VHH binders against Probable 3',5'-cyclic phosphodiesterase pde-3 (pde-3). Designs and how they scored, part 10

Target 1, 352 residues: Probable 3',5'-cyclic phosphodiesterase pde-3 (pde-3), of Caenorhabditis elegans (q8i0p7r281to632)
Amino acid sequence: RYDTRELDTDPDLAETAVWSFPIFQMSRKHPQTILSRLTYNIFQQAELFRIFKVSPIKFFNFFHALEKGYWEIPYHNRIHAADVLHGCYYLSAHPVRSTFLTPKTPDSVLTPPHPHHQHSSIMSQLSTLELMALFTAAAMHDYDHPGRTNAFLVQVEDKKAILYNDRSVLENHHAAESWKLLNKPENHFIENLDPAEMKRFRYLVLEYILATDLKQHFEIIMTFTERLTEIDVQVETDRLLIGKLLIKMADINSPTKPYGLHRQWTDRICEEFYEQGDDERRRGLPITPYMDRGDAQVAKLQDSFIAHVVSPLATAMNECGLLPILPGLDTSELIINMEHNHRKWKEQIELE

## First folded at step 20 (VHH; from b4 with S31T)

Design l2
Fold by ESMFold2, last read:
Structure l2 (fold): chain B 352 residues (1-352), chain A 123 residues (1-123)
Amino acid sequence: as target 1 above (352 residues)
Amino acid sequence: QLQLQESGPGLVKPSETLSLTCTVSGGSIRTFDFYWGWIRQPPGKGLEWIGDIYYSGQTYYNPSLENRVTISVDTSKNQFSLKLSSVTAADTAVYYCAREWIDTEGWPHFDVRGQGTLVTVSS
């Protein structure tokens, strides 16, 4: 249903730019439309309907079809897609303290200290086309996910693994199938882009989705670290790299959320892992670590995930000033929450 | 349409184990969006959250009770259960099973609750 007047006045969507956005409560109210509702709100906040003359009818046709194509599985479902989209919006919308996102002044070393400096948001540094691509890619990024890992699909010789030659199997699948869905005439909300904009939009969407393959995690962090002293927001590839950091942080955000959200995401991913482990057992395959429901090791999994995956990215982004810091805080609430949640898991390991 | 019904002995001797079962009807216990919890109300006192369980078997307990409480789930019977060991008169209460949703801070909210069953701890 396509009632934009209801969506424009929905008080629940007024908190979209809050890190603790209650995604599960919203999803329970709108279990089949959470993604389309959130995407509409974010497109409105970024003025993308006006700027790109987006048809609301085709927009909703696409995003309804997209969210229906997410499976009814515990973690990699339409709620996760909406959560990642929300994360991309939050991280882009707030002022950040990074100096390379502040326009260079002609003689900044000669100016006296100023007690109140204006900080730019990442959103203000990206083009509107780049923003639309980032938000669209976030919504698409796990489309048609079966609740199995790339390694599992390769091992069982799934048709997707054969097609993509064992390389970024799921991420290529998400990108290809969601793009085919977008290209159906009734779904084609980008129809008013000119040919150059269309090519650029497709390129960006593909790059953002493929960046979510965790096999690329440390390479993307390393590329950013090596570029950090030379980053120039006037360079398209540097803006793309920043956008990749946003979608990656949003994709693995759970440990940086308040405990109630983190707990729910953890319980969901563990059950999805156990379903893979059950499938491995039925096939006579070795059960993947952490995926045996008869040997639950949740605290160890989360400690390792935070220490080796989430913290390296979040810390790198925080140290160069890319994470929002809300008034009254000394550091990003993402870091505060991550340290709190990590401490809880480490304490649980000590009790075991 | 979803209904929860507690069952189990209404009288338990001190030092023994209190055991209750909640039967879920009108819906499935295998749901991603909800947890299955136990709460109690001692006579003349407020409600106390005991703990909850996700259908995977993952449990969360009130720290004040965690050494004595076990919550379990049997998805094939659409049931979940409570065991509270080493009971004393202080454990006399009306016990409720409930469906919960969890807020952003981690606090449970009960949207469907059973009728409740009085369990008395007495010699």
Scores: ipSAE 0.771, ipTM 0.914, lowest interface PAE 1.2, mean pLDDT 91
Fold by OpenDDE, look of step 20:
Structure l2 (fold): chain B 352 residues (1-352), chain A 123 residues (1-123)
Amino acid sequence: as target 1 above (352 residues)
Amino acid sequence: QLQLQESGPGLVKPSETLSLTCTVSGGSIRTFDFYWGWIRQPPGKGLEWIGDIYYSGQTYYNPSLENRVTISVDTSKNQFSLKLSSVTAADTAVYYCAREWIDTEGWPHFDVRGQGTLVTVSS
């Protein structure tokens, strides 16, 4: 099914270390396998196949089955999952300036700070199991998404809403169903983990997926901010918190991307929202703000989203030095792009 | 095979509105991956991007033409249209409709386009 030699020489996959990863270009070339291909590349980069003796057959079985379970809808599709996975990889793999990621060398008390503070990556501070869990969770986090919000599902008393008691309905659904898929013998690529590792792996995957619920957005940011001075990467709970920030940032990363990518994601999410609005209308329900196809307010939607959701997280991460800064730049690409895109939307609002 | 065909008057008077329609066949305008755009080529000049539209109705225009350009889409007819108001001799060109993909920087690329239609602005 898959030619690993072809995957290893794929020019698109060679760009996984770039924030402006051509996700849509890759999707057009590989509309059915973008997620499994990208996951393979990232697992290879992190040497996860070797470390955990992952069966390539079961790996591809699972992730191909996973990507097939994503619906052909405008936004919450396999491309989005791949984009979030890419985001997690990029944010973890690049060196960052965070002070709590620098190993306290005992001798650093006596030696004047060598100007060359070697910036470490988050990846270097996480265990390989934690990394595998993070990347797997990123791929899984929106599995079988119906293109409707939690609020909508609750409002219409959807079976999922009932099953999960109107709490994090989608996130629970994604986690539960994707895990069931993973547990199929042909898909069980974690079969060589010992029982303790498997238990921990599941725990981490669930925590990361559930962290993508926007209802928890500010709580997670606040928790991180409150613990900032005490964060220790040697502590498992702190590493988990950092992992949650990564997947959350990746999940809402569109405004932090170059304009061409941001534009496309914006158009896709708006269309998906309009589809919900159409359903609401058909059902005689009030139409959710910004979801009325007849009253499109795209610029206002994006302005609000960037100001109240994306910027708070990006700023918090930037201030603590968790966002990568490329050589020769003083500011993270994420921040530069976010500010640029936000400005464009503000200008659009002024014209309207 | 996806095909695009321009239709409309080949002659427009100065100060009037140029109106063209693109009919798409062999595929649906309701696609997630592409935009639907208009391009023109004046005599002796290069290609100029006019604007594009997503199938949901979101439009993007060339800033140099933004105040005069309106692009619309009719998904039920599998068509999209161009209106250019207050035309002058400078608007004389071969007009093309095209399917577009957008690169990471936001630049349009054309993978399929119509044969083009000459529109002459003359009194």
Scores: ipSAE 0.909, ipTM 0.962, lowest interface PAE 0.5, mean pLDDT 95
Fold by ESMFold2, fold request of step 21:
Structure l2 (fold): chain B 352 residues (1-352), chain A 123 residues (1-123)
Amino acid sequence: as target 1 above (352 residues)
Amino acid sequence: QLQLQESGPGLVKPSETLSLTCTVSGGSIRTFDFYWGWIRQPPGKGLEWIGDIYYSGQTYYNPSLENRVTISVDTSKNQFSLKLSSVTAADTAVYYCAREWIDTEGWPHFDVRGQGTLVTVSS
C-alpha cells in the first residue's frame, strides 16, 4: 500500500511549505490515504522517525486506521484533518519576525546586524517531542466527527453528550477515541518513548485537541495577549500556548486561503450545516440559524465568522510577528487573503 | 464510468427561455469534490463558461450572463439544469454540461463533459 521511496520523491508533497497547498487536488489523487501520506512527509521533514525510532509499519497502521475513521461527510472528513496538519506544519516551519522566539545575539564589531538577523521558525524553538505531539494532535483532532455540533448533540441527548457532561463533547470524543486507536499494539508508533516522554506526549496531545473547542477561543487568545511582554520560549507552558495558537489558526484557516480553497471549504461546511438543519426539521426541533437549506445566508455567516472568530486570532498572531511573511510581501499572505475574502462576502451582503 | 447527457429543445425563439437538463449516470451528483457546470461554444468562437452549481444548490455565474442565467440541481433525479432567459441570436451555440473541479485560485477545470447539444435561436 505504501512505498516510502515513492513518498520521499512525490513532487506533489514537495509543496507542503506553501500556504496555498492544493489539498483538494492532492486528495483526489489519494482519496483514502491523503492524511497518512501527508503525515509521513511531515514526520520525515522534522526527522521524527530517526529521533524517536518510529516504526514505519506501526506509523502507517495508525495513521491509516485514523484516516479511515473519519466519516464521509462534506467538511469534517480526512481532508480537513490533513488540511489542519498542513497548516500546523506551514506555520511552524517558516521564519517569523517575533523576537521572543530567537535568543538575543551579542553585538559584534566585525559583523554588524542585518534586519533578518533575528528571524527563526517556531519549529526551531519547540522540542521535537512537542512537534510530534502537535502534528499527531492535528491529525487526530476531529477523529470520528459525525457532522453535528456540540449544541445539537446536547439537545438530542446523544450518548457522547451524556458521557462528557455537555462539556467539549466532540473534542473529548476525538481525543479519547483516537488515543484508544493509538494504544492498540499494532498502531503504537510511540512505543520507544520512555515513561516521562510518554506522559508528556499524552498531556500535549490532549491539550492541543481540546484547544480546538471554539468555546475556548477567546480565553486562549486573551491568555496569550496578556503574556506577550513576558513570553519566554525556555518555559514549557509558553511553548504549549504558542502550539495552541498554531493548531487553532490551522483549524479555522479557510478564510486566510486563496479564494478557490476558501470557496470549497465554505460550500462543504454549509452543506454539512444543512444536513444538521434537515435532521432538526425531521425531529421537530427549531432549525439552528444558518442551517436551513431553504434559506441560505452564506455571506452573512462568513462575514460574522471572519469578523468575530478568524480575524481576532489572525490579527493577534500577526501583530506580535507569529505569522510568516514570505519574501516579496509586505505582510502575511494569511492577512492579505483574509481581507480579500472578507471584502467579497461584504459585497455580496450589499446585494441582498 | 461517469457519463453526462444533455437534453432539451434544439430550437428556441428570440426573447424566450433556453432550457437544458443534464443527466448524470455512472456516479452520483452528490459529491463533495466536484461542481456541475455549463459551458457553451458559439459558432466560430471559443468556449465560454456559463456557471456551476454545488449539490447543495449554491451557484456561481459568469458575470456577463448573471442577470439571465439560472442553474439548478435535482439530486433525487441525479440531474442539473440550465435556464437562460431573453435569448437572442447571439446565444446560438453548442451547450455542454460538465463536471468541474476548482483550483486554488478559483478557476474551473472540466474533467468530464457531455457530447454537447446545438441550440439555435431563430424565428
Scores: ipSAE 0.795, ipTM 0.919, lowest interface PAE 1.1, mean pLDDT 91
Fold by ESMFold2, look of step 20:
Structure l2 (fold): chain B 352 residues (1-352), chain A 123 residues (1-123)
Amino acid sequence: as target 1 above (352 residues)
Amino acid sequence: QLQLQESGPGLVKPSETLSLTCTVSGGSIRTFDFYWGWIRQPPGKGLEWIGDIYYSGQTYYNPSLENRVTISVDTSKNQFSLKLSSVTAADTAVYYCAREWIDTEGWPHFDVRGQGTLVTVSS
């Protein structure tokens, strides 16, 4: 199945600390195992197997079962899960300039891939349990996603919407079903956590997954910006808030990627939207804005998404020094890419 | 075993519209990970990318040609097509359809290509 010696030496996985990581090229090479391979690499780099005595057998049982449970749909599939996991790793692994991050000793595997920088990484400020929870939550966060929105599921009275009383329907579903999968004995790679660690790990995983509900987007940003001058990384709830920012930025990262990656994610989410619109048409429902394949509004959708969703988060993180800045740049490459991609969409709107 | 086959007129008069169809067999045009592209090679010159289409209908064109190019897809027939308007003798070329993957910077790479069809622009 999995050969850890092969995975430990895979040159394609050596570039996980690069924002332009070629996730689609990697997934074409390993279409059924991209998530488990990437999670293994990241757990090894963070020494999580050693620290928590993780069984490699149960680890692969779980993460392979997890990736098999992602649907064969254009966007919310196992590649997206792997992409979000990569984003969480990248954003946590590099030194950042934020003054509220307390310096730590930079001599562990948790140090950034370029350890000669004087600033701390977010990874070095989180506990190893918090880090394992963040990466595990990223892998889980869209598990069993059907390619439909919460609003659609509520409107059609889907069983999930009824079960969760219309509140964070998908996010609760992802968390509950992935946790059930984890609890199967053959998948239970966290078996060696003590009871306190287990309780904390479960709490953190749930908080990270639920934070990906975009209805919480502006509340999370507002909570962070209102507390910015009082944030203390020695306080658990402040570390949790920072972790929520990481998974949220990773979840909506596409406009901050080089154009080649951004266009592919855009085409995939648009097709998934059109599939919902087709379903709405078949049911005799009004077609949701942006989801009518007969009236494509891609540039307007992306302009709105960047201006009102991605940019507020990315800018807030950049202004307080939470985004990595590569040597030789004045700002994060995430901001540079986002501004480039945004200009391209605005130009398309002007041609219309 | 995926195969692509170009079809269409081999002779087009100046100022008219060149129309080609690519039929995909041995696999589905409805794929998440690939795009469907058109390339041409004028006599004595290198390959020139014309544009591509995702199966949803989203198109991307070579900026030098975009005012004259329309690419479309018909998933029910497993086909995609090229229209190039206002042709001149400069548009004489061998035209290929291809399956593409897109790298992180946005460059197309062709992993399956049709045999090509010569289109001559002449009276």
Scores: ipSAE 0.799, ipTM 0.921, lowest interface PAE 1.0, mean pLDDT 91

